# Designs tried in a protein design chat: VH-VL binders against Acetyl-coenzyme A thioesterase (ACOT12). Part 6

Target 1, 210 residues: Acetyl-coenzyme A thioesterase (ACOT12), of Homo sapiens (Human) (q8wyk0r340to549)
Amino acid sequence: CIHWDISKQASLSDSNVEALKKLAAKRGWEVTSTVEKIKIYTLEEHDVLSVWVEKHVGSPAHLAYRLLSDFTKRPLWDPHFVSCEVIDWVSEDDQLYHITCPILNDDKPKDLVVLVSRRKPLKDGNTYTVAVKSVILPSVPPSPQYIRSEIICAGFLIHAIDSNSCIVSYFNHMSASILPYFAGNLGGWSKSIEETAASCIQFLENPPDD

## First folded at step 30 (VH-VL)

Design o6 (from z1 with light chain D34Y)
Fold by OpenDDE, last read:
Structure o6 (fold): chain C 210 residues (1-210), chain A 121 residues (1-121), chain B 109 residues (1-109)
Amino acid sequence: as target 1 above (210 residues)
Amino acid sequence: EVQLVESGAEVKKPGSSVKVSCKASGYTFSRYDISWVRQAPGQGLEWMGSIIPMFDIANYAQKFQGRVTITADESTSTAYMELSSLRSEDTAVYYCARDTRESGYDAFDIWGQGTTVTVSS
Amino acid sequence: QSALTQPASVSGSLGQSVTISCTGSSSNIGAGYYVHWYQQHPGKAPNLMIYGSNRPSGVSNRFSGSKSGNTASLTISGLQAEDEADYYCQSYDSSDTYVFGGGTKLTVL
């Protein structure tokens, strides 16, 4: 996990974006599920399972970008998130968040401290980026109230199809610790992903009023 | 019909740059990666890099890092490969080829006709 | 030096069977990445003949691919005159790069 350093915020944020791009650019993705507007890919590497969730969204890419890059909105559509609070607005396109998760199996709830880095398309480009990575922030140390969790590498690549539609691709590089769970319940895992993806699509196509 | 059509032959001087185009047709451009593979006279195939149009991500072989730039224009369904600081050793036929992220195989099923680039003083 | 190693040349008589080997390492073929084979006639672009263990539409069933450990093989049965060409194997490497063999010139006698 990366130690946050305000003096290196630019390089750390860029590294966050590059990490997501590197993940997305990997080869060997296999289609594991296809539903109406959702396609799930998986990539198995040594001690690592990565997921790619492709969503066809009837909303402009720039709107999806705005909504997905605001993690305070994440709890509105993702049941895995209870709260997302801004810790620091590092720059116009980089934010630190404290995230809390629901209690599972009567354990303590998990929390995370993440850096969210968003980027608009380059000139003549059509893809937006929202990168997510856990960071160690001294001002927000682990608490006995939560189990501190980590996101290794995750985020969204949002590709504009036309003026009113886009493809939202979610990526997540998952640790080996969760592999046994997925291997034992692939159907349930896939269904959970599909439900979350559907909720995301619904959220993006019917955004709440601010 | 699915095809990749490359730009015409190039003759360049050492130190200059060359930009080869690859126009795709007959399929959804954004759904397939475009790789560039070159072949020097009498030599084998050498992968240079690729572009993922849907993500706008380019990757390069280490040998060409910093000297090659691969881009894609979705509006024209065209991929580009620009190679700078040309040397005589860069004399080769340059091919574009497509691969799909959805197949999982990482094979190049469609190739351009090739562009001959000659670097000479 | 190519990441994948092929014999420089192989030959066979009409109607015979020939096999071209492609040896990689634990970072590519041995890592489980698929191996693909291309045929290239002089002055022409490569043509995909085998991807993994599959043949593209239009490719003769005389061509087949297999792999074991770090080595892949292309077998051409019932050798015909038009099979005379260069053949290249290709795979992916854990360094996130595509890799090619050095190519094999097949001569039909």
Scores: ipSAE 0.872, ipTM 0.934, lowest interface PAE 0.5, mean pLDDT 94
Fold by OpenDDE, last read:
Structure o6 (fold): chain C 210 residues (1-210), chain A 121 residues (1-121), chain B 109 residues (1-109)
Amino acid sequence: as target 1 above (210 residues)
Amino acid sequence: EVQLVESGAEVKKPGSSVKVSCKASGYTFSRYDISWVRQAPGQGLEWMGSIIPMFDIANYAQKFQGRVTITADESTSTAYMELSSLRSEDTAVYYCARDTRESGYDAFDIWGQGTTVTVSS
Amino acid sequence: QSALTQPASVSGSLGQSVTISCTGSSSNIGAGYYVHWYQQHPGKAPNLMIYGSNRPSGVSNRFSGSKSGNTASLTISGLQAEDEADYYCQSYDSSDTYVFGGGTKLTVL
């Protein structure tokens, strides 16, 4: 986990984005399931499982980008998130969040401190980026109320198809510390991912009022 | 019919730049990676780099990093390879090739016809 | 110099069978990445003949691919005159690069 340093905030944020791009660019992704507008890929590496969830969304890419980059909205569609609060607005495109999760198998709920870095497409490009990774923030130390978890690398790549539709690809370098219930049962795991993806699509196609 | 059509032959001076185009047709352009592979006269195949149009991510072989730029224009289903600071050893046939990423095998199933680039003073 | 090693040349008579080897390392073939084979006639672009152990549509069943450990093999049975060409193996490396063999010239006698 990266120690947050405000003096290096630009480099750390760029690194966050590059890490997601590197994950997405990996070879060896295998199709796990295809249901309606959702396609799930998995990549197995040395005791590490990564997931790629592709969602076909009937919403403009820029809107999906705006909605997904605001993690305060994530509890509205992702059942794995109870709350997401902004800790610091590092820049226009970089924010620190404190996230809390529901109680699962443990006695205490999990929490996370994450950096969210968003980027618009470069010149002539059609893909938006929302990168997520855990950081160590001294001002938000672990609490006895929560089990501190970590996201190594996750995020969204949002590819514009046309003016009214896009492909939202979610990536996650999975770890047992974050989502232990996704281990051991491939069928149940896939179903859970599908349900979350469907909820995400519905959220993006029916955005809440500002 | 799935095909890749490359631009015409180029004759360049040392130190100049060349930009080769590769127009794709017959498939969804954004769903497949485009790689550039060159072949010097009488030599083997050498991978230069690739682009993932759907993610707008380009990757390069270390040998060419900083000197090659690979881009893609989805509106025209065209990939580009620009090589700068040309040298005589850059004389070769340059191929674009489609990567079967979705198959999980990552093979090059479709190739362009090749573009001959000659670098001479 | 090439990441994958192939014999420079092989030869066989009409109707015979030949095998072309492609030797890599633990970072590519040995790492579990698939190996693919291409045929190239003079002045033409390469054609995919084998991807992994599969043949693309239109490719003769005389072509087959296999691998064991760090070595992959292309077998061409019932050699025909048109099989005379250069053959290249290709894989992926853990350094996130595509790698090619040096190529093998097949002569049909």
Scores: ipSAE 0.875, ipTM 0.934, lowest interface PAE 0.5, mean pLDDT 94
Fold by OpenDDE, fold request of step 31:
Structure o6 (fold): chain C 210 residues (1-210), chain A 121 residues (1-121), chain B 109 residues (1-109)
Amino acid sequence: as target 1 above (210 residues)
Amino acid sequence: EVQLVESGAEVKKPGSSVKVSCKASGYTFSRYDISWVRQAPGQGLEWMGSIIPMFDIANYAQKFQGRVTITADESTSTAYMELSSLRSEDTAVYYCARDTRESGYDAFDIWGQGTTVTVSS
Amino acid sequence: QSALTQPASVSGSLGQSVTISCTGSSSNIGAGYYVHWYQQHPGKAPNLMIYGSNRPSGVSNRFSGSKSGNTASLTISGLQAEDEADYYCQSYDSSDTYVFGGGTKLTVL
């Protein structure tokens, strides 16, 4: 996990974006599940399992980008998030968040401190980027109330299909330590991902009023 | 019919830049990667880089990092390769090729006709 | 210089079989990436002849591909005059780059 340094905000944010792009650009993705508007891919490497969730969304890409880059909205559609609070608005396109998660099998809920870096497409481009990575922030140290967790590399690539639809691809680079768990319950894991993806699609196609 | 059509031959001075285009047709442009491969006279094939249109991600061979830029315009189904700081050694035929990555194979099943770029003083 | 190593040239008589080798390393062929083969006639663009162990539609069944360890092989049976061309193997590398062999000139005697 990287230490946050405001003096290096630009480089850290760019690295966040590039990490997501590198993940997305990898070869070897295999289809794990296919439903109507959702396709799940997995990539197994030496010490990591990565997931790619492709969602076909009937909403403009720029709207999806705006909604997904605002992590304060994520608890509205993702059951794995209880709260997402802005710690610092570092720039127009870079924000630090404190995230809390529901209690699962642990005695204490998990929390995270993440950098969210968003980028609009370049000229003549059609893909938006929302990159997520955990950072160490001294002003938000671990608390005995939470188990501090880490997102290594995750985010969204939002590709515009037309003026009213897009493909939202979610990526997550996971630790090899969770591989045994997933190998033992791939069906349940896949279903959970599908449900979250469906909820995401519903949220994006029926956004709440501001 | 699936095809890639490249722009015409170029003659350039050393130190200048060249931009070659590759227009795709007959398939969904965003779902296939476009790679650029060059071939110097009497030499073999050399991969330069690729673009993933769906993600708008370009990757480059280390040899060309900082000197090559690959882009894609989905509205015209056209990929571009711009090579700067041209040298005589850059004289070659430049091919664009479609990548079948979604098939699980990283092969080039469709090729452009090639664009001859000549760099001479 | 090429990441994949091919013999510079091979030759065979009409009707015979020839095999072209393509040797890589643990970072490409040995890493499990597929190997593909292209045929190139003078002044023409390469044509995909084999992808992995598969043959594209329209490609003669005289062409076949195999792989073992760090080495892939293209076998051309029943050599025809039109088979005289340059052949290139291609794979992917763990460094996230495409790699080509140096090419093999096939002469049909």
Scores: ipSAE 0.878, ipTM 0.935, lowest interface PAE 0.5, mean pLDDT 94
Fold by ESMFold2, last read:
Structure o6 (fold): chain C 210 residues (1-210), chain A 121 residues (1-121), chain B 109 residues (1-109)
Amino acid sequence: as target 1 above (210 residues)
Amino acid sequence: EVQLVESGAEVKKPGSSVKVSCKASGYTFSRYDISWVRQAPGQGLEWMGSIIPMFDIANYAQKFQGRVTITADESTSTAYMELSSLRSEDTAVYYCARDTRESGYDAFDIWGQGTTVTVSS
Amino acid sequence: QSALTQPASVSGSLGQSVTISCTGSSSNIGAGYYVHWYQQHPGKAPNLMIYGSNRPSGVSNRFSGSKSGNTASLTISGLQAEDEADYYCQSYDSSDTYVFGGGTKLTVL
């Protein structure tokens, strides 16, 4: 887990984005589910499972990017998130969040402190990036109310198809401590992922009004 | 039909750069990756790097990092490979190849015809 | 230096079988990554003949591929004159790179 240090903001932001890109670029992804708008891939590496969920969304890519990069909106569509509160508006492209999760299999819920780093497409590109990883922040230490958990590497790559549609790819290098919150146990988790992806699509296609 | 068509042969001087294009047709460009593979005269195949148009991610073999840039233009379904600071050892045929990464096999199932780049003074 | 080792040449007579080996390491073939085989005739681009243990549509069933441990094999049965070409194996490495063998020249006697 990386310690947050404002003097290294730019390098930590770039490292967050590069970790997501490296995960997305891995080879050996296996298709494990294909339904109408959703395709799920897995990548098994020793004792960990990485997931790639591809969603076809009838919404402009820039809108999907705005909605998905604002983690205060994550609980509106993802039932595995109870709250996402901004700790620090570090910059236009980087924010620190405290995230709480519902109780699952234990009496203590889990929490997370994460850096969210975002990027608009390169000059000639069509891909938006929202990268997420846990950081250690002294001002938000672990508390007895929660089990401090870790996101190694997760996020969204959002590819514009045309002015009204995009493909949203969600990636997650799953740690054992957060698997129950993103999917059920190893058996049957693909159905839970499909349901969460469908909820994401509905949210992006029918966003709340401001 | 699925096809990759590369730009024409080039003759370059040492220290200059070359940019080879690879125009794709017959499939959805953003759904497949493009790799660049070169072959020096009388030598084997050498992977240089790849572009993932869906994610706008390029990866490079360590040997070429700092000298190679691989890009894609989805509006024209074209990938590009630019190699800078050319040396005589860079004389080779440069192929683009379609990467089947989404299927999980990561094989090169369609190849361009190759672009001969000759580096000499 | 190729990350995958192939013999420099192999020969066989018309109608016989030949096997071309491709040996890697625990970071590529031994890690479970697929091995693919390409045929290249002089002056032509490579052509995919085998991906993993499968044949692309249109490739003769005389070509087959297998893998065990750190080694993959391409077997060509019923050898024909047109099979005379260079053959390359290819895999992926845990260093996030594609790797090729050095190539094997097949001579049909």
Scores: ipSAE 0.672, ipTM 0.831, lowest interface PAE 1.3, mean pLDDT 88

Design o6 (from z1 with light chain D34Y)
Fold by ESMFold2, look of step 30:
Structure o6 (fold): chain C 210 residues (1-210), chain A 121 residues (1-121), chain B 109 residues (1-109)
Amino acid sequence: as target 1 above (210 residues)
Amino acid sequence: EVQLVESGAEVKKPGSSVKVSCKASGYTFSRYDISWVRQAPGQGLEWMGSIIPMFDIANYAQKFQGRVTITADESTSTAYMELSSLRSEDTAVYYCARDTRESGYDAFDIWGQGTTVTVSS
Amino acid sequence: QSALTQPASVSGSLGQSVTISCTGSSSNIGAGYYVHWYQQHPGKAPNLMIYGSNRPSGVSNRFSGSKSGNTASLTISGLQAEDEADYYCQSYDSSDTYVFGGGTKLTVL
């Protein structure tokens, strides 16, 4: 984890986005599942597993970006998230969230403190970015209610296909603290990821009223 | 038919820049990466860099970092490579080549015809 | 210079089999990245002949590729005059770059 420091906000925001882009640009991703609108890739590096979930979504890319960058809406479609509350609205493009997760295996539930950094497409580009990583924030220390967990690098790259559709690519560099939420093995975890991705598609195609 | 068609030959002076285009047809442009590979006379193939149009991410070989810019325009299905501060040793044939991220292979399955860039005063 | 090492030249007679080697390191071939092979006739663009251990549609089954440890091999059986060309291997490196071998000139005698 890195320590959050408002005096370095721009550098930390850029580093968050660049880590996601570097993960996405890696080679050697292997397809492990292909279903109608959902494709799942994995990347094994030593004993670390990363995942890439590609979703074809019948929703404008800018709307998907607005919905996915607002983590207060994450629990509406992702059963792995119980609550997502804003700690600090740092800037238009950077927010700090406290996230709680459901109880797994009768263990104490996990929580997270994350920086969410977002970017609209570069000039004439078609790709939106929502990057997520854990940070250490002294004003929100670990509490006895939760086991403080860590996201190393995760997020969405959202590519416009046309005015009414996009491809939403989710990336996650898996850490030990988040692995239990994905069913514990590749077979079971692949099906859980497919179901979560399908829920994401339905959420994006049936957005809440503004 | 899947094709990559490059712009015409260029003759340039040292210190100038060149921008080569690569027009793709017959496939969904954003589903594949485009790499640029050059070949000096009598020499082997040298990878310069690539772009991932789906994510708008470009990577460059360290040798060319700071001198090369690779971009893509989805509306025209065209990739571009611009090489600045040209030297005589940049005289080469410049190829664009396609690969797929989808299958987990990183092979260059389709190549442009090549663009000859000659750097001389 | 090249991250992947190939012999500068190999020769074979018509109908013979020839093997071209491609040696890398633990950061590329040894890391498990696929090795691909390209044929280039004089004045032409390279043409993909082998990707990993597979052949693209339309490539003769006389061409085959294999890999073990840090070394890949292209084997051409039943050598024909048309096989006379330059051959390049290519892989990916953990430095986030594509790498080519220096090329091998195949002469058909």
Scores: ipSAE 0.643, ipTM 0.826, lowest interface PAE 1.5, mean pLDDT 88
Fold by ESMFold2, fold request of step 31:
Structure o6 (fold): chain C 210 residues (1-210), chain A 121 residues (1-121), chain B 109 residues (1-109)
Amino acid sequence: as target 1 above (210 residues)
Amino acid sequence: EVQLVESGAEVKKPGSSVKVSCKASGYTFSRYDISWVRQAPGQGLEWMGSIIPMFDIANYAQKFQGRVTITADESTSTAYMELSSLRSEDTAVYYCARDTRESGYDAFDIWGQGTTVTVSS
Amino acid sequence: QSALTQPASVSGSLGQSVTISCTGSSSNIGAGYYVHWYQQHPGKAPNLMIYGSNRPSGVSNRFSGSKSGNTASLTISGLQAEDEADYYCQSYDSSDTYVFGGGTKLTVL
């Protein structure tokens, strides 16, 4: 896990984005599910499982980018998020969030402290980036109320197809320590991923009023 | 019909640059990656790098880092490979090839016809 | 040096079978990455003949591929004159690169 340091903000932001792009560029992704607008891939490396969820969305890419980069809206569509509170508006392209998750199986709920870094396309490009990773922030230490958890590398790559549609690719690199917890629910995780992806599509196609 | 059509042969001086184009047709350009592979006279195939148009990502073989730039223009369905600081050892046929990433196999299923680049003084 | 090792040449008679080997390492073939095979006639671009264990549309069923451990094999049965060409294997490496074999010249006697 990386310690947040405002004096290194630019390099930490770039590192966050590059980690997501490196994950997306890996080869060996295997298709594990294909449903109407949703395609799920997995990539297994040593002790790590990564997931790529491709969603076809009838919404302009720039709108999807605006909605997905604002993590205060994440709980509106993602049932794994109870609250997303801005800790620091670091820059136009970087924000620190504290995230809380629901209680699952009567376990103590989890929380996260994350850096969200975003990028608009290059001048001739068509892809928006929203990258997420956990950071250590001493001003928001772990508390007894939550189990402090970690996102190694996750985020969205949003590709414009035309003025009214895009492909949203969600990536999540899961740590080795989280793999054993999925052993008893592997089939359930696939269906949960599909349901979350469908909720995301509905949110992006029917956004709330600003 | 799916095809990749490359630009014509080039003769270059040492120290100059060359930019080869690869025009794709017959498929959705952003759904597939484009790799560049070269073949020096009498030698085998050598991967130089790839562009992933869907994600705006280029990746390069270490041997070519700093000398090669691979780009794509989705509006014209064209990929480009530019190699700088040319040497006589860069004399080769340069191919673009489509990567079947969507199938999960990562094979090069469609190839351009090849562009001969000759570096001589 | 190529990351994947192929014999420099093989030969076979019309109507017979030949097998071309491709040996890699634990970072490519041994890591479970697929192996693909390309045929290249003189002056032409390579053509995909086998991807993993599959055959593209239009490729004769005389061509087949297999993989075990660090080694892949291309088998061509019922050799014909037009099978005389160079053959390359290709895979992916955990260093995030594509890797090719050095090529094998097939001569049909």
Scores: ipSAE 0.662, ipTM 0.832, lowest interface PAE 1.3, mean pLDDT 88
Fold by OpenDDE, look of step 30:
Structure o6 (fold): chain C 210 residues (1-210), chain A 121 residues (1-121), chain B 109 residues (1-109)
Amino acid sequence: as target 1 above (210 residues)
Amino acid sequence: EVQLVESGAEVKKPGSSVKVSCKASGYTFSRYDISWVRQAPGQGLEWMGSIIPMFDIANYAQKFQGRVTITADESTSTAYMELSSLRSEDTAVYYCARDTRESGYDAFDIWGQGTTVTVSS
Amino acid sequence: QSALTQPASVSGSLGQSVTISCTGSSSNIGAGYYVHWYQQHPGKAPNLMIYGSNRPSGVSNRFSGSKSGNTASLTISGLQAEDEADYYCQSYDSSDTYVFGGGTKLTVL
């Protein structure tokens, strides 16, 4: 986990974006599930499992970008998020969030401190980026009320198909600690991902009123 | 019919730059990666880099890092490879090739006809 | 010097079988990445002959691919005159790089 330094916020944010791009560019992705409008890929590396969830969305890419880059809205469609509050607006395109998760298996709830870095496409580009990674923020230390979790690398790549539709690709670089769990219950895990993806699609196609 | 059509032969001086184009047709351009592979006279195939149009991500071989730029224009279904600071050793046939990313195998199933680039004083 | 090592040349008589080896390392073939094979005739672009253990449509069933450990193999059975060409193996490396073999010149006697 990276220590947050405001004096290096630009480089840290760029590194966040580049990490996501590197993950997305990896080879060896295998299709694990195909349902209507949703395709799930997995990549197994040494002690690492990564997931790629592709969603066909009937919404403009710029709208999807706006909605997905605002993590305060994530609890509205992702059941893995209970709350998501802005800690600091580092820049127009970089924000720090504190996230809390639901209690699972009678454990303490998990929390996260993450940097979200968003980028619009280049002049002739059609892909938006929303990169996410955990950071260490001294002003938000771990609490006994929560289990501090970590996102190594995750985010969205949003590719415009036309003016009213896009492909939303979600990536997550999973830790080695979760590999045994997924290996034992890939079907259940896949179904959970599908449900979350479906919820995301519905959210993007039917955004709530501001 | 799926095909890749490359631009014509180039003759360049040392220190100059060359930009080769690769126009794709017969498939959804954004769904497949385009790689550039060169072959010097009498030598083997050498991967230079790739572009993932759907993500707008380009990756390069370390040997060419900083000297090659690969781009893609989705509106014209065309990929480009620009190589700068040309040397005589850059004389080669340059191929674009489609990567079957969707299959998970990542093989090059479609190739352009090749563009001959000659670097000479 | 190629990441994947192939013999410089192989030869076989008409109707015979030949095998071309492609030796990599734990960072590419041994890491589990697929190996592919291309045929290239003089002055032509390479043609995909084998991807993994699969054969593209239109490719003769005389061509087959296999791998074990860090080594992949292309087998061509029932050699024909038109099989005379250069053959390249290709894979991917954990350093996020496509890698090719040095190529093998197949001569049909």
Scores: ipSAE 0.872, ipTM 0.932, lowest interface PAE 0.5, mean pLDDT 94
Fold by ESMFold2, last read:
Structure o6 (fold): chain C 210 residues (1-210), chain A 121 residues (1-121), chain B 109 residues (1-109)
Amino acid sequence: as target 1 above (210 residues)
Amino acid sequence: EVQLVESGAEVKKPGSSVKVSCKASGYTFSRYDISWVRQAPGQGLEWMGSIIPMFDIANYAQKFQGRVTITADESTSTAYMELSSLRSEDTAVYYCARDTRESGYDAFDIWGQGTTVTVSS
Amino acid sequence: QSALTQPASVSGSLGQSVTISCTGSSSNIGAGYYVHWYQQHPGKAPNLMIYGSNRPSGVSNRFSGSKSGNTASLTISGLQAEDEADYYCQSYDSSDTYVFGGGTKLTVL
């Protein structure tokens, strides 16, 4: 796990983004589900499973980027998140969040401390990036109310199709600290992923009024 | 008809750079990856790198890291490979090839005709 | 040194069968990555003949591919004059790179 260090802010931000890009660029992704607007891929690496969920969204890419990079809105559509609170606004492109998750199988709920790093497309590019990785932050130590968990590598790659539609690809390298959370949904984890993706699409196509 | 059409042959001096284009047609450009593979005279095939247009991600073989830049322009359905600091051993035919990633096999099912790059002093 | 090892050449007579081997390691073929086969005639681009154990549309059923452990094989039955070409195997490596064999020249006698 990476320790947060403000003196290395730019390096940690770039590393967060590069980890997501490396995960997305891996080969051997296999389709396990295809429904109307949602395609789910998996990549099995020894004892862990990575997931890629592709969503076709009728919303401009820049709007999807704004909405998905604001993790305070994540609980509005993602049932795996109970609360997401900003710990620190460290730069235009980086924020630290404390995240709490719902109780599963009568265990203590999990929490997370994450760095969210975002990038707009390169000059002639069409892809936005929102990368997420857990960090160790001494000012927010583990507490007895939660099981401090870890996101190794997760995030969104958002590809503009035209001025009013995009493809949102969600990636997650499932860590051991997250696996017990999903274990209670073994019989329905593919369906749960499809339902979460559908909720994401609905949220992006019908954003809250601001 | 799915096609990849590359730019014409080039003769270059050592130390210069070359940029080869690969125009795709007959398929949705952003749904497939493009790899660049070269073949020196009388030699085998050597993978140089790939671009994933949907994610705007390029990956390079370690041998070429720092000398190769691979990009894509979705508005023209064209991929580019630029090789800098050319040496005589860079004399080769440069192919672009489409990756069938969506099928799960990651095979190169469509190839460009090849671009001959000659580096001579 | 190619990451995948192929014999430099093989030969066979018209109507017979030949097999071309492609041996990798635990980081590529042995990790479960598919093996693909390409045919290349002189002056031409490579042409996909086999992907995994499948045959693209338009490729003769005389071509077949198989894989076991760290080794893949391309078999060409009913050998014909036009089969004389160079053949390359290709796979993926856990170092996130594509890898090719060194190529095999098939001579039809």
Scores: ipSAE 0.686, ipTM 0.835, lowest interface PAE 1.2, mean pLDDT 89

